# Designs tried in a protein design chat: VH-VL binders against q9umr5. Part 50

Target 1, 268 residues: q9umr5
Amino acid sequence: SYKPVIVVHGLFDSSYSFRHLLEYINETHPGTVVTVLDLFDGRESLRPLWEQVQGFREAVVPIMAKAPQGVHLICYSQGGLVCRALLSVMDDHNVDSFISLSSPQMGQYGDTDYLKWLFPTSMRSNLYRICYSPWGQEFSICNYWHDPHHDDLYLNASSFLALINGERDHPNATVWRKNFLRVGHLVLIGGPDDGVITPWQSSFFGFYDANETVLEMEEQLVYLRDSFGLKTLLARGAIVRCPMAGISHTAWHSNRTLYETCIEPWLS

## First folded at step 16 (VH-VL)

Design pm34
Fold by OpenDDE, look of step 16:
Structure pm34 (fold): chain C 268 residues (1-268), chain A 122 residues (1-122), chain B 112 residues (1-112)
Amino acid sequence: as target 1 above (268 residues)
Amino acid sequence: QVQLVQSGAEVKKPGSSVKVSCKASGGTFSDYAISWVRQAPGQGLEYLGYIIPIFGTARYNEKFKGRVTITADKSTSTAYMELSSLRSEDTAVYYCARGSYDSTGYEPFDYWGQGTMVTVSS
Amino acid sequence: DVVMTQSPLSLPVTLGQPASISCRSSQSLVYSDGNTYLYWFQQRPGQSPRRLIYKVSNRDSGVPDRFSGSGSGTDFTLKISRVEAEDVGVYYCMQGTTWPFTFGQGTKLEIK
């Protein structure tokens, strides 16, 4: 039998968005128990990510307990960060494949048409002012806002991304790394035509330097220092990178070709 | 100069709802936190919640069990605080306040509204 | 929730004399960025609150230098070097480090 699949949605999203994905899984892997977690939908997805991590943890624990052979995680957009954090704090998770579906794994900086409705009157270059404050960090978007021009503020004020990345020292860094390394495979999915994740390479742990030049995963300090296990995972062949062009952000979970190429191989 | 002007006093019956407005002028609106604080007669200050308009949602003090709804209209630079299922203990002056930015970052509560008295009585 | 405890709750002071208000938090108010988000507010009779001090010791514009804030971690103090008649009112400390942000009970300063 196939291992259960747990799906975590993204910002302003809900379980309904994954109806096509469910169809694809059911068709290609009949009998698979797929659970799309219906938590923190819509505007509630703006709640602090640690709060979301706790909520999702409560939901996945019983599922994992019933699946001694392991489970697969498909985590979309913001959900990918939630899942990574989840795997970091859980010392007993049994995740075989963690599929990060167009997630800003290395953070977000910048805005596209998709996000302009959210920030229509604010310059993205100034969001650091509110985001890197206690008031801003109560919102999920700020929890992974990664301003390359204000790295010190990010490192010190980010209450989520900087911590799960191990970019800021904290007492749980070693344990979180150990926990995260329990994952069988880390499948990173994203692409240049996403239009939301900025830069799109963030889905592959790439990100801007101070000059807004995109550096690859292997050039990132988190990799070089193996702060949360990326280098270790890569070394043991546990990281899969699946870039795909021609897919917009809202289509990653509803594209058949993408599913067959990047998702399906890891659900068996 | 930034000013916050709140709506007038309200008298409400128990079980009803009240919606207080806070109009901001003299500056930008979207990227500042608008906080709502209330003060019962002769009592201290209590933080209800706050909204950062660009995010379109508010952060609430869970003490109010979902009775408080804070919204913002960016087009009119107006924040709203609605309190439902009113009780006599909700009788208070309700304040809105806005933050500001300085060279070191964001600081809240730099500007205050004049307050809105809400009386809940049978 | 973080509990903010002020002392005293009532503070009668003679004009020209100094005043001191204590504020203690149930946990450290040091944020991840190294700042301590402790605020002091003044509320004169019949008026809206007014921020006096932000981040422990920074005076807002227009606040007389007779007001000063100090402290660290969990213990904070607001001092008035020479109390004036206009200083009558209630003073509140507030923490902005951990949600929900919370106020102290308030200290009522009166002239003897």
Scores: ipSAE 0.929, ipTM 0.968, lowest interface PAE 0.5, mean pLDDT 95
Fold by ESMFold2, fold request of step 17:
Structure pm34 (fold): chain C 268 residues (1-268), chain A 122 residues (1-122), chain B 112 residues (1-112)
Amino acid sequence: as target 1 above (268 residues)
Amino acid sequence: QVQLVQSGAEVKKPGSSVKVSCKASGGTFSDYAISWVRQAPGQGLEYLGYIIPIFGTARYNEKFKGRVTITADKSTSTAYMELSSLRSEDTAVYYCARGSYDSTGYEPFDYWGQGTMVTVSS
Amino acid sequence: DVVMTQSPLSLPVTLGQPASISCRSSQSLVYSDGNTYLYWFQQRPGQSPRRLIYKVSNRDSGVPDRFSGSGSGTDFTLKISRVEAEDVGVYYCMQGTTWPFTFGQGTKLEIK
């Protein structure tokens, strides 16, 4: 039988968005128990990411308990950050495949739809001012906002991303790294035509330097210092990179070719 | 410079709702925290919640148990606070406030509205 | 919730004399960025509150230099070096480090 699959949605999202993904799984892996977690829907997805991690943790515990041989996670957009934090804080998780669907794993430095209309390009350059404050950190977007021109503010003020990346010292860093490394595979999915994740290479742990030049995962300090286990996972052969062009941000979970190429092989 | 003008005083019956407006002028609106604070007669200040209008959602003090709804209308530069299931203990002056940016980042409560008295009586 | 405790709650002062208001938090107000998000507000009779001091010791624009803030960690003080008649009102401290952000009970400053 197939391991159960747990699906975690992204920003301004809900469980309904994954109906096509559910159909694909049922067709290729009949009998697979798939649970799309119906938490933090819509505007509730802007609650602090640590609150979301706590809520999703409570929901996954019974699912994992009923499946001692393991589960798979499919985590979309912001949901991929929730899932990565979940794997860090759970010392008893049994996740085999962690499948990250176009998630801003190294952060975001680009306007979203609700920012673009009112505040074009100049807003991304100024958002650090409220995001890197206690008032901004109460919102999920600010929890992973990563302004490459104010890296010192990011490193010191981020209440979430800088911590789960091990970019700022904290008492749990060693335990979180150990927990994350218990995952069987890390499957990274994304592509250049996403249109929302900025840079799109954030889905593969790439990100801008101070000149807005994209450095790939292996050029990032978090990789080089192995701060949360990326170098160890890569050396173990546990990182799968599956880029695909031609897919917009809202279409990752409804594209059959993407599913067959990047997701299906990891749902044993 | 920046000015916050609130809607007028309200007299309400227990169990009803009140919606207080806060219109900003003389500056930008959407990328600041717009906070709501109340003060019962002869009492101290109590933080209800705040909205950052560009994110379109608010943070609430849990003590109000979902009775408070804070929204913003970007086209009119107006924030709203609605308090439902009113009780006599909700009699208070309700203030809105906006922060500002300086060289060190965001600083809260730089500008205050004039306050809106809400009286809950039968 | 972080509890903010002010002392004294009532402060009668002779004109021209100093005044000192204490504020203590139930936990450290030092945020991860090194800043301490402790604020002081003044509410004159019949008026809206006004920010006096931000981040412990920074005077807001237009605040007289007789007002000063100090402290660290959990213990903070607002001082008025020479009380004037217009200083009558209620003074509040507030923490902005941990949501929900909270106010002290207020200190009512009165002229003897």
Scores: ipSAE 0.823, ipTM 0.915, lowest interface PAE 0.8, mean pLDDT 91
Fold by OpenDDE, fold request of step 17:
Structure pm34 (fold): chain C 268 residues (1-268), chain A 122 residues (1-122), chain B 112 residues (1-112)
Amino acid sequence: as target 1 above (268 residues)
Amino acid sequence: QVQLVQSGAEVKKPGSSVKVSCKASGGTFSDYAISWVRQAPGQGLEYLGYIIPIFGTARYNEKFKGRVTITADKSTSTAYMELSSLRSEDTAVYYCARGSYDSTGYEPFDYWGQGTMVTVSS
Amino acid sequence: DVVMTQSPLSLPVTLGQPASISCRSSQSLVYSDGNTYLYWFQQRPGQSPRRLIYKVSNRDSGVPDRFSGSGSGTDFTLKISRVEAEDVGVYYCMQGTTWPFTFGQGTKLEIK
């Protein structure tokens, strides 16, 4: 039998958004128990990410307990960060494949049409002012806002991303790394035509330097220092990178070709 | 200069709802937190919640168990606070306040409205 | 929730004399960025509150230099070097480090 699949949605999503994904999984892996976690839907997805992590943890623990052989996680967009944090705080998770579906794993610093929709009167260059404050950090978007021009503020004020990345020292860094390394495979999915994740390489742990030059995962300090286990995972062949062009952000979970190429192989 | 003008006094019956408005003028609106605080007669200040209009959602003090709804209309630079299932204990002056930015970052409560008295009585 | 405790709650003061208000938090107010988001507010009779001090010791524009804030961690103090008649009112401390943000009980300053 196939391992259960747990799906975590992104910003402003609902379970309905994943109807195609469910169909694909059912067709290709019949009998798979797929659970789309219907928590923090819609505007509630703007709640602090740590709060979301706690809520999702309560939901996944029973599922994992019933699946001693392990489970797969498919985590979309913001959900990918939630899942990474979840795997960091859980010392007893049994996740085989962690599929990060177009997630801003190294943060977001974009002023795309998508962000303009969310922030119609704000520019990305000014968002650091509110985001890197206690008031801003109570919203999920600010929890992974990564302004390359204000790295000091990011490192010090980011209450979520900087911590799970181990970019800021904290008492749980070693334990979180150990926990995250329990994952069987980390499948990173994203692409240049996403239009939302900025830069799109963030889905592969790439990100801007101070000159807004995109550096690859292997050039990132979190990798070089192995602060949360990326270097270790790569060394043991546990990281899979699946870039795909021609896919918009809202189509990652509904594109059949993407599913067959990047998701399906890891659901066995 | 920035000014916050609130709606007028309200008299409500228990179980009803009240919606107080706070119109901001003299500056931008979307990227500042609008906070709502209340003060019962002769009592201290209590933080209800706040909204950052660009995010479109508010952060609430859970003490109010979902009775408070804070919204913002960016087109009119107006924030709203609605309190439902009113009780006598909700009798208070309700204040809106806006933050500001300086060289060190965001600072809340730089500007205050004049307050709105809400009286809940049978 | 973080509990803010002010003392005293009533503060009668003679004109020209100094005044001191204490504010203690149930936990550290130091944020991850190293700042301490402790604020002091003044509310004169019949008026809206006004911010006096932000981040422990920074005076707002227009606030007389006779007002000063100090402290660290969980213990904070607002001092008035020479109390004037216009200083009559209630003073509140507030923490903005941990949601929900909370106020102290208030200290009522009166002239003897």
Scores: ipSAE 0.935, ipTM 0.971, lowest interface PAE 0.5, mean pLDDT 95

Design pm34
Fold by ESMFold2, fold request of step 17:
Structure pm34 (fold): chain C 268 residues (1-268), chain A 122 residues (1-122), chain B 112 residues (1-112)
Amino acid sequence: as target 1 above (268 residues)
Amino acid sequence: QVQLVQSGAEVKKPGSSVKVSCKASGGTFSDYAISWVRQAPGQGLEYLGYIIPIFGTARYNEKFKGRVTITADKSTSTAYMELSSLRSEDTAVYYCARGSYDSTGYEPFDYWGQGTMVTVSS
Amino acid sequence: DVVMTQSPLSLPVTLGQPASISCRSSQSLVYSDGNTYLYWFQQRPGQSPRRLIYKVSNRDSGVPDRFSGSGSGTDFTLKISRVEAEDVGVYYCMQGTTWPFTFGQGTKLEIK
């Protein structure tokens, strides 16, 4: 009787990472059909995000078709960007709750423990040089890299984030906004001890200005212009913010208190 | 003074695989695109794919779908290209190349290896 | 894939005379950042290719000023104002705007 749940994983991730989340859902919502999509695992998660969106779209279509009453999305880390793009490009999605689990919704600008093993030398201030080129944009981390000190390069070179945020004009902007606004609830989850998402407020559509001062969602141009529907959703009472301290990036889907507080109420 | 030194020529049988190395010296390695290009006898350059070593994965030309694997070892500043299920049409000189940064951006193919001849014959 | 078409494929030139090589793409090479990712390479006999020109018109370090690049959108030209004996080789254009990045067929420059 519960709506099916679709889970989309993050960077360098796999379906196994969600075993505890599956246990929690089974205990609190017995009989719920939960599908953890097993696509773009591990290093494949670095493929261009539009390629991942296409693959995940093909996987979710039959699940949504079998559930005319709607589905829920739980989308972790990079997976939250994939899911937001799905909501924009799918004319026929029936998503009720979109649960964004510590996702870099306004982008990433950080040297963090998670990223340090990717970069044996810290590259935060220099990564824009290759990311904002056609060579860099063929990799997912560059698709949402957002260097606040080179915003013009971001706005012009981003092949993904600047488009789904409506920060750069494109012919599909009106249709994508319409599709995104069909979601029932947007549930934003994250916290200051994440250690990877930088700034952590990106999980709540906050981000740095040019001085690395965090501007919250309501201070962002994408909100003020309502470029993809955030202002409309907030006015509708459809945005839920659920911050929680004390959780590291890899622990969001394996913390029972987080689940019970931030996820469980939205799995009708 | 960047140098790219490739492994030596190889003669292979159809159906086997080849792995060509490209060692970078005299410069940095991990934050550049390291590209692989081949040239069959006659005048054609084909782009096989590239890796940005800090990301640890590569982009591939779909023409070679499933047959090419590009990797990098940051600790030795060495990139590798492996081509499997070899055919006689894969006979070519294989080049690696590295880009460079100018004052405001990234530019590909600034430095080239010497080339590695791979001959596929029965 | 973006098709890169060079003309002519064979270019015999008298020493000291100008040469012009055309490169046409099947779609615009202007990227979202306003840059045009069009490159020219020279391959002398028995050598690896060498980049001559990046982003349409920028000469690489050490490339003689007799080489120049021009063009926009889908039509590009490499010019050599006065051909010298050392210019013998094959010239390739390449686009870097849309993956997979692709080369033209090559233009063989010969001294007649």
Scores: ipSAE 0.829, ipTM 0.915, lowest interface PAE 0.8, mean pLDDT 91
Fold by OpenDDE, fold request of step 17:
Parts: sequence; structure tokens; C-alpha cells
Structure pm34 (fold): chain C 268 residues (1-268), chain A 122 residues (1-122), chain B 112 residues (1-112)
Amino acid sequence: as target 1 above (268 residues)
Amino acid sequence: QVQLVQSGAEVKKPGSSVKVSCKASGGTFSDYAISWVRQAPGQGLEYLGYIIPIFGTARYNEKFKGRVTITADKSTSTAYMELSSLRSEDTAVYYCARGSYDSTGYEPFDYWGQGTMVTVSS
Amino acid sequence: DVVMTQSPLSLPVTLGQPASISCRSSQSLVYSDGNTYLYWFQQRPGQSPRRLIYKVSNRDSGVPDRFSGSGSGTDFTLKISRVEAEDVGVYYCMQGTTWPFTFGQGTKLEIK
């Protein structure tokens, strides 16, 4: 039988958005037990990411326990960060494929139409002011806000992304790296027409430098230092990059071509 | 320059709800945290929760077990605090406060409303 | 929750004399950014609270220099070098490091 699939949703999202994905999985891998975790839906997805990590952990532990051969994770948007953190804190996870579906893995620094719609009065250049404070860090969006022009503030104030990236020293860095490296494959999915993840290369651990030039994963300090295991994963052929153009952010989980090309191969 | 003007005093029966407003003027609204604090007669200050309007949701002190709802209307620069299932112990002056930015970063509670007295009595 | 403990709770002071208020937190108030988000507020009778000090020792604009804040980690102090009649009121410390943010019990300063 096929390994169970666990799905984690993104910001302002719910299980309903994954109805097409479930259909695709059922068609191509009949009998697969797919669990879409209905936790922190809608506005509740703005709760601190560490709180979400704990909630999702409680939900996935029993699923993993019943699947000794392993499970697959499909984690969408903000959910991809939740999942990465989850795999970092769990020393006994049995995740075969971790599918990061258009996730801001290296953070967000965008003033996209999507964000403007949600936050019409927000400016990306000024969000650091509230986000890099105790008050701001109580909201998920600030937990992975990565202002390239205020890197010092990011490194010091980010209570989530900087930690799971190992960009700031902390006592659990070595253990988290060890835990994350238990993953069989890291499947990174994203694309230039996403319109939300900014830069879109963040889904592949690329990000802006101080001049807002996008650097590749291999140019990032987290890779060069192997702070959470990216270099090691790449070296053993465990990282899969699947970029796809022509897909908007809200369509990653419903596009059939994307599913067949980037998701399905890793559900066996 | 920045002012917070709260709604007037309220007298409520136990079990009912009260909604206090806090209108901000003299500056921007959405990118500052609006905090709600209350003070029972002769007692200290108690943090209820706060909202950052751009995010559209609030953080709550779990002590209130879901009885507090904080919202914000960006179009009117007004924050609201609603307290349900009122008890006599909820009798207090309720304050809203707003933060500011300076060279050191974001700092909350730079501006305060005048307070709203809420009396809960049978 | 972080417990903030002030002492004394009542502080009678003679005009012109110094005053000192202690605030102790149940855990370190040092945030990840290295800052300590400890605040002092003054509330005069019949008025809204007013922020005096932010981040342990920074005095707000308009606050007389006779007010000073100090401390680190879990122990903090507000000092008034020369108490004036207008200083009568209740003083609160507050931590903004760990949610939920919490206040001390308050210290009532009165003139003897």
C-alpha cells in the first residue's frame, strides 16, 4: 500500500482548498490515506508559528505511529515553514518525502497584490518596524518576514525563521539539523508566476541580498554553513527542485500538470 | 498630536456584553499595535490583548477564556474591545493605548485613551 | 505567565526626598534581540497611565530627569531623585518580552 500523506495548509487557508489535490492522489494512488490537518484555519493561521508547530505535531505523531514505513508531507505556503520546523524538532519523525509547495522557505519580503489586498496599508519597507518586535513576533507573518535591508534586526528579532535556519545561534541547532536530516527527500516546488511568495526563489531557498539581488540556495550562508542540513541533503541527492511557470499562488494545489510533474513522483 | 478617544461610560447587567470603541486620530492607524488594558476600582492594570490592524487579528490574554474580542476598522481608524458574559468583577475602567516608532524601534503604550468606565451591576 | 513583583506596594515619601521602587520578574526579560522590554508607567489620581521609561532606562520625552530606570535580567528599579507633589500616584512596571505581557501590582506613592 501507499504511504499516508499528510497535508498542511497555508496562511488564511483551510482543508477545502486541497479538494483537487485529494482527488488527484486518489486517482493516481488509490487507497492512499490522505489527512488534511484542519488546524489554525483562516485567521487563526496568524498565530505564532511555534504555536502552530506544536499543534500540528500533536496531530501528526499518531499518524506517523500508525505508519511505520513512513509518511509523506505536502505542505503549502506558510505550511511549508511549519513542516520544516516540525521536522527539525521531532527526533523520531519518519517522513519520506517532504514536499514544500510554494513555501517561503527563506522568508518573505514582498509587497505583492495579494499582500496589499490583505494588508492594504502595509509597506514592505516599513513592516520591519513592527515585525521585529515582541508585539509583531506574535503573528506568523512576522515570524518569517525577512527584510534584506535590516538583516541585523531579522537575525536578532526573528523568533522563528532565523532559528530554524540556524542563522542565529541557539542550543538546539545541532539537534534540529540532525532531526531534519532524517527526511528522505526534500521536494521544493515554486515558480516565477506565483505572485505571492517574494521573491519566488524563496521556495528554493533563494533570497535577496542587501541590494535585492536574488542569490541561489548554494550562495546562501545557511547552505554554505550547512546550518540546518541543506548542503548535506544536496550532497546525498535528497533535494529535488521543481520549478514551474504559469501557476499562481492559489493554484499550486489544484493544477493537474503540477501534480503529475512535481508531486506524484514522490508519493510512491 | 496623536489622540485616542474612547466611547462613553457603560452600565451593564451581568451576562450581557459591552463594546468599547477607541478612535485614533493625528497619525496612521494600521501599523501600530492597539492595546487594551483594564483597571478595576482601586486595583492595578491588567493586559487584555492587542491588535495590529494590518493583520486583522488580535492576541488575547487567555485569562479571559475567549470572552474578549478585539477588532479594528481601518477605514475609521477605530479599534474595538468587546467583553461578553459580563460579571461584577468586570467592573473597571478600560483603556486603549497605541505605540509609536523611534530610533530604538517600536515602542508600545506611547498614547493612551481617556478610559471608559464599565459598571456591571444587577 | 511572567510574574512581575513590585516593592514596596505603598511608598510614603517626604517632599524633596528620593524614592525607589523595585520590580522583579519571574524570568529574564531579555529578548532575542538583546533588548530588555521593561517599562515603567505613572498613573496620577484620576488620570490615564503614562509611560515614563521604556527598555529599562530610556526616559520618555517630557519626563523629568529626576526619574531614572535601571536594572537587568530580572531585577529593575525606578528612582526619583527628588519627589515632588506632582509625583503622587501609582507606578507600574510592565514586561513586554513574553506574551502575555504583564504588569506589576503597582506602587502607590504618597506624600507624608
Scores: ipSAE 0.935, ipTM 0.971, lowest interface PAE 0.5, mean pLDDT 95
Fold by ESMFold2, look of step 16:
Structure pm34 (fold): chain C 268 residues (1-268), chain A 122 residues (1-122), chain B 112 residues (1-112)
Amino acid sequence: as target 1 above (268 residues)
Amino acid sequence: QVQLVQSGAEVKKPGSSVKVSCKASGGTFSDYAISWVRQAPGQGLEYLGYIIPIFGTARYNEKFKGRVTITADKSTSTAYMELSSLRSEDTAVYYCARGSYDSTGYEPFDYWGQGTMVTVSS
Amino acid sequence: DVVMTQSPLSLPVTLGQPASISCRSSQSLVYSDGNTYLYWFQQRPGQSPRRLIYKVSNRDSGVPDRFSGSGSGTDFTLKISRVEAEDVGVYYCMQGTTWPFTFGQGTKLEIK
């Protein structure tokens, strides 16, 4: 039989968004128990990410307990950051495949058409001023806002991303790295036509340098220092990269070719 | 010369709701925290919550979460606070306030509205 | 919630003399960025509050230099070196480090 699958949604999202993904799993892997976690829907997805991690942790514990052979995570957009934090804070998780579906794993820096109603034109260069304050950090998008032109502020004021990336020292860094490394596979999915994740390479742990040139995962300090285990995972052959062009941000969980190519092989 | 102008005083019956407006002029609106604070007669300040209009959602003090709704209309540069299920202890002056940016970063409560008296009586 | 405790709650002062208001927090106000988000506000009779001091010791624009803020960690002080008649009102401290952000109970400054 197939391992249970847990699905975690993204910003301004809800469990309903995954109806097509559920259909694909049922058709290709009948009998799979799939749970789409119905927490922090819609505007509640802007609550601080640590609050979301706590709530999702409480929901996954009984599912994992009933499945000693392991579970899989499919985590979409902002949900991929929640899931990565879960893997770090849970010393008893039994996640085999962590499938990160177009998630801003190295952060977000961009005014995009998808977020125009959130970000007025030309706002990205100024958002660091409120995001890197206690007032801004009470909102999830500021928890992973990563201004490459104000890296010192990011490193010191980020209450979430800089911590789970091991970019700022903290007493739990060794334990979180150990816990994260218990995952069987890290499956990274994203693509250049996403239109929301900026840079789209953030879904593969790539990000801008100070000149807004994208450095790939292997060029990032968090990889080179192995701060939370990316270098170790890659050396084990546990990182799978599955880029796909032609998919917009809201279509990742409703594209059958993407599912068959990038997701299905990892749902053992 | 940022100015915050609030709606006028209100007299309400217990169990009803009140919605106070706060219109900002003389500056940008959407990328600041717009906070709501109240002061009962002869009492201190109490923080209800705040909204950053570009995010379209508010943070609430848990003491008030079930009864307070804070919203913003970016097109009119107006924030709103609605308090439901009114009680006599909700009689207070309600203030809105906006932060500012300086060389040290974001700073709260730089500009204050004139206050809106809400009286809850039968 | 972080509790902010002011003392004294009532402060009668002779004109021209110094005044000192204490504010203590129930936990450190030092944020991860090294800043201490402690603020002081003045509310004159019949007026809205006004920010005086931000981040412990920085005077806001138009605040006289007789006002000064100091402190660290959990213990903070607002000092008025020479009280003038216009200083009558209620003074509040506020912490902005941990949500929900909280005010002290206020210190009423009056002229003897």
Scores: ipSAE 0.829, ipTM 0.917, lowest interface PAE 0.8, mean pLDDT 91

